# Ledger of designs, part 49: VHH binders against q9rw55

Target 1, 281 residues: q9rw55
Amino acid sequence: PQVEQLARQKMWNLAERFVAGESIESAIQAVQALERDGIAGNLDLLGEFIDSPAKCTEFADDVIKLIEAAHAAGIKPYVSIKLSSVGQGKDENGEDLGLTNARRIIAKAKEYGGFICLDMEDHTRVDVTLEQFRTLVGEFGAEHVGTVLQSYLYRSLGDRASLDDLRPNIRMVKGAYLEPATVAYPDKADVDQNYRRLVFQHLKAGNYTNVATHDERIIDDVKRFVLAHGIGKDAFEFQMLYGIRRDLQKQLAAEGYRVRVYLPYGRDWYAYFSRRIAETP
Key: E = the ipSAE of ESMFold2; O = the ipSAE of OpenDDE; V2 = 0.75 times the mean of E and O plus 0.25 times the DockQ between their complexes.

## First folded at step 17 (VHH; framework vhh_7w1s_2)

Design k15 (at its last look DockQ between E and O 0.81; V2 from the best seeds 0.00; counts 0 for: loop humanness VH .163 < .165, unsure alone 63.3 < 65)
Fold by OpenDDE, look of step 17:
Structure k15 (fold): chain B 281 residues (1-281), chain A 116 residues (1-116)
Amino acid sequence: as target 1 above (281 residues)
Amino acid sequence: QLQLVESGGGLVQAGGSMRLSCAASGDTFRNAMYWHRQAPGKQRELVAGISGDYTAYDDSVKGRFTISRDNTKNTVYLQMNSLKVEDTAVYYCAASLLRGTWYDYWGQGTQVTVSS
């Protein structure tokens, strides 16, 4: 523990680039700083894998505190959560704990005109996540809850289409998990192509689209696509990770595009940071 | 409360130059700022934006227009050179505070007329 603490202290100077601090206050300040540059925030409370129902509920409580803090600071709440972190798959009183806690979180966000993004996890959780997403959209509206689709999964194009009746707000990502070739494209080129398909189809359907990528080629393709199809800049947004391609974030904002930055924060930042180091040259 | 007030518009001959100013009230001037314009019978369009140190321009004005800001004066500028007749429009200053819409505040606009 002492060694870890020392390591954390030593590494924080580097990690602060990618993590918006350990506290709610630091996270809020980071969002405020981004907003000055015309960039919106998406807050993500970092947490370890939680196996205890009680801890899942506590995590949800912490997210609610974040929402309250954002509101108090005059920031429209926008938070991403993983349903597993709030109890997905755990049964409590005849209902899925993740769903129960998600309701609490979304209800609070909605109270303040906020938005909750249900992050997509590994392929084994896609079905339940989408089902719960549908339920939650029905209860709270597509204006207050969204989800994520991953382009590296073969099923994602179909999943997108199956959700059209909800007119959903969806964040498109390439994929963050190690998936087998039985469910995901192993070739990056195919992932990229499927990403474009997801984005373009969702845009054409008239749904709000979050283009979450740092890939400039794809960003340019999206720019050209929306221009060609008469889609306004208010119909979608670019999303990027905190601390990654800050120049591009500001540039896109200057160009008048909606830009939202994913801001992880919390004490459990080390694992996240380690992943970012591996991904960022 | 943020108030944006444009000035500097008027009549100018083609090939001439004009500098627009947008004075912002309040402490929120450090936010991203934009110039839009609306020509008769056309939709309002983004002309230039500034976010931090980054600037962006519509293709139609690249190389001719420059957006800048003076934080000490809480003013954003649009230097317009080599003006063309097609640049005739009402020019609007806008600020993004992300509290409601992406363009939360607008000025009243200033008329720019470029004569042939």
Scores: ipSAE 0.579, ipTM 0.857, lowest interface PAE 0.8, mean pLDDT 92
Fold by ESMFold2, look of step 17:
Structure k15 (fold): chain B 281 residues (1-281), chain A 116 residues (1-116)
Amino acid sequence: as target 1 above (281 residues)
Amino acid sequence: QLQLVESGGGLVQAGGSMRLSCAASGDTFRNAMYWHRQAPGKQRELVAGISGDYTAYDDSVKGRFTISRDNTKNTVYLQMNSLKVEDTAVYYCAASLLRGTWYDYWGQGTQVTVSS
């Protein structure tokens, strides 16, 4: 018990840089601190091993509680969810449970003028996630639900273009899953080039674009692109991870760019922290 | 309650200097504060911003304007040196994310007129 106490304290001391605590209260306080710096939050309740329909619905209920708490604290809710965590792929009562739970979550966010971003997971879920995204935009509007495209996937440029009829709010990321070369670029240079293509095409299409990266070369390229094309700072935002490059976050905010910071929280922080460290070569 | 009140504007000759002040209530006096300006017939544009220790300026005013803050007085300043006729505008103090989005709270503005 003594050794366990020391190990947990040591792990948390390392993790607290990257995680906004275990509770809704700590997550809300972290967003409020960011807002005083001119930076918005992107709240994400961490969930690991959500493997039953009941747990999926409980997780969705907890996300709704987060949305309610954010609103009560004067924060416009902005929450990211993984559809697998709320039941995607689990048929219940004649409908995909993930879609059922996503409707509940988005409806609550919309009540408060908020926004739900549907995270993209591994490549095997892209088709169903985009189909459900299309359905949910049709029901709630692009102001209240968005999704993610991953530049390491070959398919992403085509997917982006196929969604233009929705005028979608899309977060562009490089990718975080181990994917085979049959579906994803193995070379970082190709991933980075495709990232720029995704961002620039989405901006030129007139769609709200979330530039989620810490890569200063890409950030500088975006600044040059929007200036050259007369695209206002209200058409896009930069997004970054909690605890990484707070200097850059504040500098961008001072320059008048919209900045949003991903704030993971929850008791499952250890799994998140371990992945974050493994992804930093 | 929420207040941003600009002062210090007026008429100044080109090459002159002027300091604008923005008195803020504690609720609107944040680590991030901004100055914007709007010339007649033009869109409002960011002139300078501050977030904590970080400051930034529009290229047209870099080296001539300085944003600063006095936490004791809940006041944000814009020191404007080497003024040009092109700097003529209404200058607005702004805060961000008070009401749920960026740049969502503004003062009433103060006129700066730079004459030849």
Scores: ipSAE 0.801, ipTM 0.932, lowest interface PAE 0.8, mean pLDDT 91
ESMFold2 (binder alone), look of step 17: mean pLDDT 81; pTM 0.827

Design k16 (at its last look DockQ between E and O 0.83; V2 from the best seeds 0.72)
Fold by OpenDDE, look of step 17:
Structure k16 (fold): chain B 281 residues (1-281), chain A 116 residues (1-116)
Amino acid sequence: as target 1 above (281 residues)
Amino acid sequence: QLQLVESGGGLVQAGGSMRLSCAASGSTFRNAMYWHRQAPGKQRELVAGISGDYTAYDDSVKGRFTISRDNTKNTVYLQMNSLKVEDTAVYYCAASLLRGTWYEYWGQGTQVTVSS
């Protein structure tokens, strides 16, 4: 812990590019700054690995505090959560703790017209996440809760199609976890191709689509696609990570596209930052 | 919360120049700003946008129009040079996002007529 503390102190100046601070206040300020440039925010409280049910509930409470703070600041809440962080897979009083806590979070967001994105985790959690997503959409509406699909999974095209009845808001990503070849494309070309398929099919279905990528080729393909099919710029948004390709973020905003930036924040930023360094040398 | 008021429109001959202004009030003037236009019988279209120092233009106006902003005056401008008859439209000023809302704020529009 002491070594980590020292490392954190020394590396914060670098990490602040990719992390919207350690506090709720700093996160809110970061969103406000982005909004001035015509870029929306998506806040993510860092803290993925929680094993204690009590800690999961505390995490959910902290997310609720974030939502309240956003509202108080005049910002429509938009928050991403991992269901595992709030207790998915843990039983409490005959119900999944993750679902219970997600309801609390989404209820609070909805109160303020906000939106909660249920981040997708590794392949072992896809089924339960989608099931819970469906439940939550039924309870709160697709306007207030969304989820994520990962293009590197073979199943994702099917998953997308299976959700069409919900007219869901879905963020499309390539994939963040190390998955075996039995469930995911090992070749990046296939992942990219499947990503395009997911995005295009979801757009054509008339569903709100979050194109979460920094891949300019894919971004250009999306631009051409929506133009060719008469899809308005209000039907989707580009999403990018905080601090990554800031130039592209602003350019897309200038071009009239909706852009939303994923803003991780919290004290547990070191692990996240380490991953970002690896991705963005 | 945010009010946008366009000015500077009117009648101009083809080949002429015109400068539109959009004054913003009611909020801090740093938002991404846009000029749209709507010609008779056509859809409203984006003409130019500015986010920070980044600008973008529709292909039809590239090289002729320039969007700029003066934060000290809370004003965004559209300098229109080499105007063409097809540039005739109502021009609207817009903000893209304010506190999580997309394209919520628009000006009343100003008529630009380019005569042959």
Scores: ipSAE 0.642, ipTM 0.875, lowest interface PAE 0.7, mean pLDDT 93
Fold by ESMFold2, look of step 17:
Structure k16 (fold): chain B 281 residues (1-281), chain A 116 residues (1-116)
Amino acid sequence: as target 1 above (281 residues)
Amino acid sequence: QLQLVESGGGLVQAGGSMRLSCAASGSTFRNAMYWHRQAPGKQRELVAGISGDYTAYDDSVKGRFTISRDNTKNTVYLQMNSLKVEDTAVYYCAASLLRGTWYEYWGQGTQVTVSS
């Protein structure tokens, strides 16, 4: 217990530049500091080991408290959630608990003009997440709920096209889960090529596009693409991680691009940071 | 709420220089500020931006224009050198994300007219 506490404190000395603290108050202060630099926030309450229906609903309640606190502080709420953390896959009164809790969260965000992004998790959840995304867009509108597509999955180009009737707000990412070659490109070059295709096709379709990457070659390609096609800076945004390439974040903001930064916070930051260290060379 | 007040415009001969000022007042200080311009019949275009120590410029003004700030006066400047007739426009100071909305706050604009 004392050894873990000492290790946790030593890890915090390393982690504090990448995590917005443990409290709602520290997360809100971090967003406000970013906004002074012309950079928007994407708040993510960290929750590890949420394994019961009661804990899932309690986590959803905490997300709602975050949304309320952001609004009270003058921040337009923009929050990412994992549907598994709020009960996706758990039945409650004949309906998926994740869908029930997502409705509550999105309704609160919509009340304040805010936005909820539904994170995409491993490939086994893609079908149910897209089904629930379609339901929630129908209920709340595309300006209040979005989702994520992962360029390493073979299916993602088809999924993108299948959603065009919704005029969806989509975050394009490469992918962060361990996936077999039966469903995901094993070669980085193919992942990167597919990433460009996802972004460019979504922009050409006239949909709001979130370019979530730190890869400067892809960022430069997007800049050239939008210039060549007359696409305004109000049609897309770049998204990056808190504490990573702050120089690039500010440079893009100075150039007039929309920049949004992922802000994880909460008591479970230790597990989050440990995982990021293990996943980064 | 932030208020932006621009000054320093006017008539200037081609090849000349001019400094625009944007005084920011109110309860909120911003590290990121922008200059845009709108020529007659054209769309409003970003000219220069600053976020902390980072600056950026439209290619048409690189090497001729400099954005800077004086935090003690809460003021952002646009120094314009080697002015061309094509620089004739209304110049606007702007801020972003004051209530989570992109480019919500604009100054009233100041006219810059470059004569040949």
Scores: ipSAE 0.726, ipTM 0.904, lowest interface PAE 1.0, mean pLDDT 90
ESMFold2 (binder alone), look of step 17: mean pLDDT 84; pTM 0.870

Design k17 (at its last fold request DockQ between E and O 0.81; V2 from the best seeds 0.00; counts 0 for: unsure alone 64.9 < 65)
Fold by OpenDDE, fold request of step 18:
Structure k17 (fold): chain B 281 residues (1-281), chain A 116 residues (1-116)
Amino acid sequence: as target 1 above (281 residues)
Amino acid sequence: QLQLVESGGGLVQAGGSMRLSCAASGSTFRNAMYWHRQAPGKQRELVAGISSDYTAYDDSVKGRFTISRDNTKNTVYLQMNSLKVEDTAVYYCAASLLRGTWYDYWGQGTQVTVSS
């Protein structure tokens, strides 16, 4: 903790590139700055692992405050949450706490025409997350809640297909967790290929697709694909991380593609930043 | 509320040049701007876009058209050179503020006619 505190003080100048500040106000300002370039925002409140039901509920309350602040600032709320952070797996009053809190969050977002993305976590949480996602789409509509699929998992193509009846908004990512070879492709080439499959199949199905990658090869493949199949630029969006390939973000925006940037913020930014510097040369 | 007012346009011979302007009303505007066009019987299509200092063009106009902006004048321009008959269309400017749709504001459009 002491080392972290020291690092936080010394490394903020570097971290501010990847983190939209520590406060709601700073996060909102970051979104507003991006919007000037025609780039939309996706806000993510950073938090530590939470094992207390009370703390999970408090975290959900903080997310709701973010939604309120976004609305007050004239921004349509778009927020990503991990269901574990709001109590997934904890039983309260005969219902999963994560589901209960997710309802609260999505209800608030919907009130303002906003959108909540249920981030996908490690493979052990995929089933429960997708089940809860289905429930929540049924309650609030696919225009207000989405989820994420990870291309490094063998199951993901099947998962995508199984959700087709919902006409869901899905963010496609390669994968963020260390997964065993029993459930995930160990070879990057296979992950990349499966990523293309996920994106292309979801687009062809007529579902709104979030292409969340900085891989220019894949981005170009998507451009060619949508052109070849007569898919409009309004049928999908590119998503990128805050502070990464800002040039590409603006270029895509200039080209008329929908671009959305993932903006993590909060006091617990150090872990996130550490991951970013490890991944980005 | 932002209003976009287009100017320029008219009749020009093939091979000629024309400059369109789109002026934003109100305070200084620096958001992403775009030019679209709609030919008779065709759908509206993106011609050019500018985000910050980044520009992009439809393949049909690359090398001939240039989009630019003057933030001091709150205006976006479309310089059209080597005009072709197929460039005949109503040209629209659009702004992206991301308050509603991705194109929040549109101009009234200006007619560009290229004669053979």
Scores: ipSAE 0.888, ipTM 0.957, lowest interface PAE 0.4, mean pLDDT 94
Fold by ESMFold2, look of step 17:
Structure k17 (fold): chain B 281 residues (1-281), chain A 116 residues (1-116)
Amino acid sequence: as target 1 above (281 residues)
Amino acid sequence: QLQLVESGGGLVQAGGSMRLSCAASGSTFRNAMYWHRQAPGKQRELVAGISSDYTAYDDSVKGRFTISRDNTKNTVYLQMNSLKVEDTAVYYCAASLLRGTWYDYWGQGTQVTVSS
């Protein structure tokens, strides 16, 4: 117990830059500090071993508590969730539990004018996530729920176009899962080029676009693109990770761009961060 | 009361200087503050922004205008030098994320008129 506590403290010294602590209170304080710099937050409650329907519903309840606490603190709720964590793929009473729990979460966020981003996981979940995204946009409106497309997947350009009828709010990311070359570009140059295609096509379609990257070349390309096409700063935002390139976050905010920062928090930060360190060569 | 109050506007000859001030009540003051302007018949445009130690300017005012702040007085400034007739506008200070979005809180504005 004493050795474990010392190890957690040492790990926290490494992790505290990238994680907003264990509690709702610490996460709220971190968002409030960002807001003073003109930067919005994207809250993400960390969860591990959510392996039963009961635990999935408990996790959804905890996300709802986060949304309520953010609102009570004067923060417009913006929360990312993984549908697998709230029960996607676990059928309950003739309905996917993830969809049932997502409805509860999005309804609470909508009550406060907030937004839920449905994170994209590995390629095997893309079809069901996009189908559930369509359902949830139909129920709550695109201003309260969005999703993610991953530029490393070959399918993502087609998926983007197929969603245009929804006027969807989409976060564009490169991708973080190990995927075979049968479904994903193996070469980083192709991933980066496809990232630009996804962003530019989404902007040209008139849809709200979240440009999630720290790559300054891509950021500069987006700035040039929007100027050339008369696209206002209210049509998109840059998104970055907590603790990474805080200088760039503030510079973009000073330039009048919308900036949002991903804020993971929760008691599972230790397990989460330990696994990332152990897996990184 | 949550307030942003601009002052310092008026009539000035082209080539002259003027300093605008925006005083903020405690909860409206941010490390990030912005000046926008709106000329007659035109859209409101960002002129200058500050976030912590970082500043940025519209190309049309770069080198002539300076944004700064004094956190002890909860005040942000816009120093305007080498003024041109094209700078004539109502100038607004603004803050973000007081009500959940960017540029969601504004002062009432102060008129700047630059005569030829």
Scores: ipSAE 0.821, ipTM 0.935, lowest interface PAE 0.6, mean pLDDT 91
ESMFold2 (binder alone), look of step 17: mean pLDDT 82; pTM 0.842
OpenDDE, look of step 17: ipSAE 0.817; ipTM 0.930
ESMFold2, fold request of step 18: ipSAE 0.806, 0.801, 0.817; ipTM 0.930, 0.927, 0.934
ESMFold2 (binder alone), fold request of step 18: mean pLDDT 82, 81, 82; pTM 0.843, 0.834, 0.841
OpenDDE, fold request of step 18: ipSAE 0.864, 0.884; ipTM 0.948, 0.955

Design k18 (at its last look DockQ between E and O 0.82; V2 from the best seeds 0.70)
Fold by ESMFold2, look of step 17:
Structure k18 (fold): chain B 281 residues (1-281), chain A 116 residues (1-116)
Amino acid sequence: as target 1 above (281 residues)
Amino acid sequence: QLQLVESGGGLVQAGGSMRLSCAASGSTFRHAMYWHRQAPGKQRELVAGISGDYTAYDDSVKGRFTISRDNTKNTVYLQMNSLKVEDTAVYYCAASLLRGTWYDYWGQGTQVTVSS
């Protein structure tokens, strides 16, 4: 018990650069600091072990409190949620609880002109997440809800095309889950090339595209692509993780690109930070 | 209330220099700031930006223009050297994310005219 607390303290000494603290107040302060640099925030309340319908609804209530606090602080709310954390897969009153709670969250964000991004999780949730995304876009509009596609999944190119009727706002990521080779590319080179395909196809379709990567080669490829195709800087944004490549974040902002930074916060930061260390080469 | 006010424009010969100022009135103001310009019949375009100590420039002005900031005066500058007739435009000072979106706050603009 004493060893665990000491390890947690030492981990926090390393983590504080990458996590916006444990409270709404610390997360809001971090967003305000980013906005002074011309960089927008993407707030994410960390949650682990949300294992009951009641806890899922409490988590959704906490996300709504975050949205309200951001608005009260003069921040246009932009929040990412995992549908599993708000009850996806748990039926309640004849409807998926995740969908019920997502409606509440998105409605609150829409009141303030805000935006909710539905994070993509492991491959087993892609179908239900995309179906719920369609429902929520139909109800609230693409200006207020978006989702994520993962370039390491073979299916993502087809999924992207299938969503074009919605004019969707999509965040393109490589993927962070351990997936079998039956559903995901094993080789980084294939993942990176598919990432480019997803981004370029989404841009060419005229959809708002979020380029979530720290890979400078891909960032440079996107810059060249948009120049060659006459695509304005208002059609896309770069997205990055809090504390990673702060130099690049500010440089892109100075160049006039839209930059948004993922700001995890909450008492469950220890698990989040441990995963980021495992992913950083 | 915050206002951005550009000054320093006017007529200058090609090859000459000029410094534009963008003063922020009100409380201490330290935000990422941008200069844009709009030439006759053209769309507004980004010229230079500053975020913290990081600066960036459109390719057409690199090596000739310098953006800088004096936080004690709440002022951002654009030093323009080796001016060309094609630099003729209204120059605007701008900020982002003051009202929740990109480039959501602008000054009134100042005319720069470069003669041959």
Scores: ipSAE 0.760, ipTM 0.918, lowest interface PAE 1.1, mean pLDDT 91
Fold by OpenDDE, look of step 17:
Structure k18 (fold): chain B 281 residues (1-281), chain A 116 residues (1-116)
Amino acid sequence: as target 1 above (281 residues)
Amino acid sequence: QLQLVESGGGLVQAGGSMRLSCAASGSTFRHAMYWHRQAPGKQRELVAGISGDYTAYDDSVKGRFTISRDNTKNTVYLQMNSLKVEDTAVYYCAASLLRGTWYDYWGQGTQVTVSS
């Protein structure tokens, strides 16, 4: 802990590039700054792994506070949450705590015309996440809750298709977790190819698609694809991480594409920052 | 509330130049700004955009049109050089503003006619 504290102090200046501060206020300001450049925000409250039901509920409360703050600042709430952080897998009063808390969060967001993205976690949580997603879409509408599919999983193409009846808003990512070869493509080329398949199929199905990647080749492929198929720029958006390829973010915005930036914030930024350093040359 | 008012349109001969202006009022001007155009019988299309220091252009106008902004005057410009007959259209100014909406505000448009 002491080492981490020291590291946090010394590395904060560098971390500011990738983290929108520690407070709600700083996060809101960061979103406002992006919006001036025609870039939308996606807020993510950073948190450690939470094992206590009570702490999960507290985390959910904090997310609700964020939603309230966004609304108060005149920002349409757009927040990503991990269901594990709000109690997925924990039983409370005969219902999954994650579902209960997600319901609270989405209800609040919906009140303000907002949107909640249920981030996808490791492969062991895919089934329950998708089930809960379906439930929540049924309750709140696809306009207010979305989820994420990861292209490195063999199952993802099938998962996408299975959700078509919901006309869901889905963010496509390559994958963030270390997965075994039994469930995920070990070869980057296959992950990339599957990513394209996911995006293109989802677009063709007429569903709103979030293309979350910094891969310029894929971005260009998407541009060409939508042009070839007569898909308008309003039918999808590019999503990128805060502080990564800021030039490309603004360029895409200038080109008239919808761009949304994933903005992590919170006191528990160090772990996230450490991962970003490892991923970003 | 943001109000956008275009000006500078009119009749120009092919090969000529024209500068359009879009004055913004009622809100902070520091937004991504765009020029669109709609030709008769065609859909409205993006011509140029500016986000921060980055600019983008439709392929049909690259090298001929320049989008710029003056924050001190709350005005965005479209310098159009080497105009062609096919550039004839109503030109619209648009802003992408807050709350996750895109192109929330439009000007009334200004007619640009390029004669042969």
Scores: ipSAE 0.550, ipTM 0.843, lowest interface PAE 0.8, mean pLDDT 92
ESMFold2 (binder alone), look of step 17: mean pLDDT 86; pTM 0.881

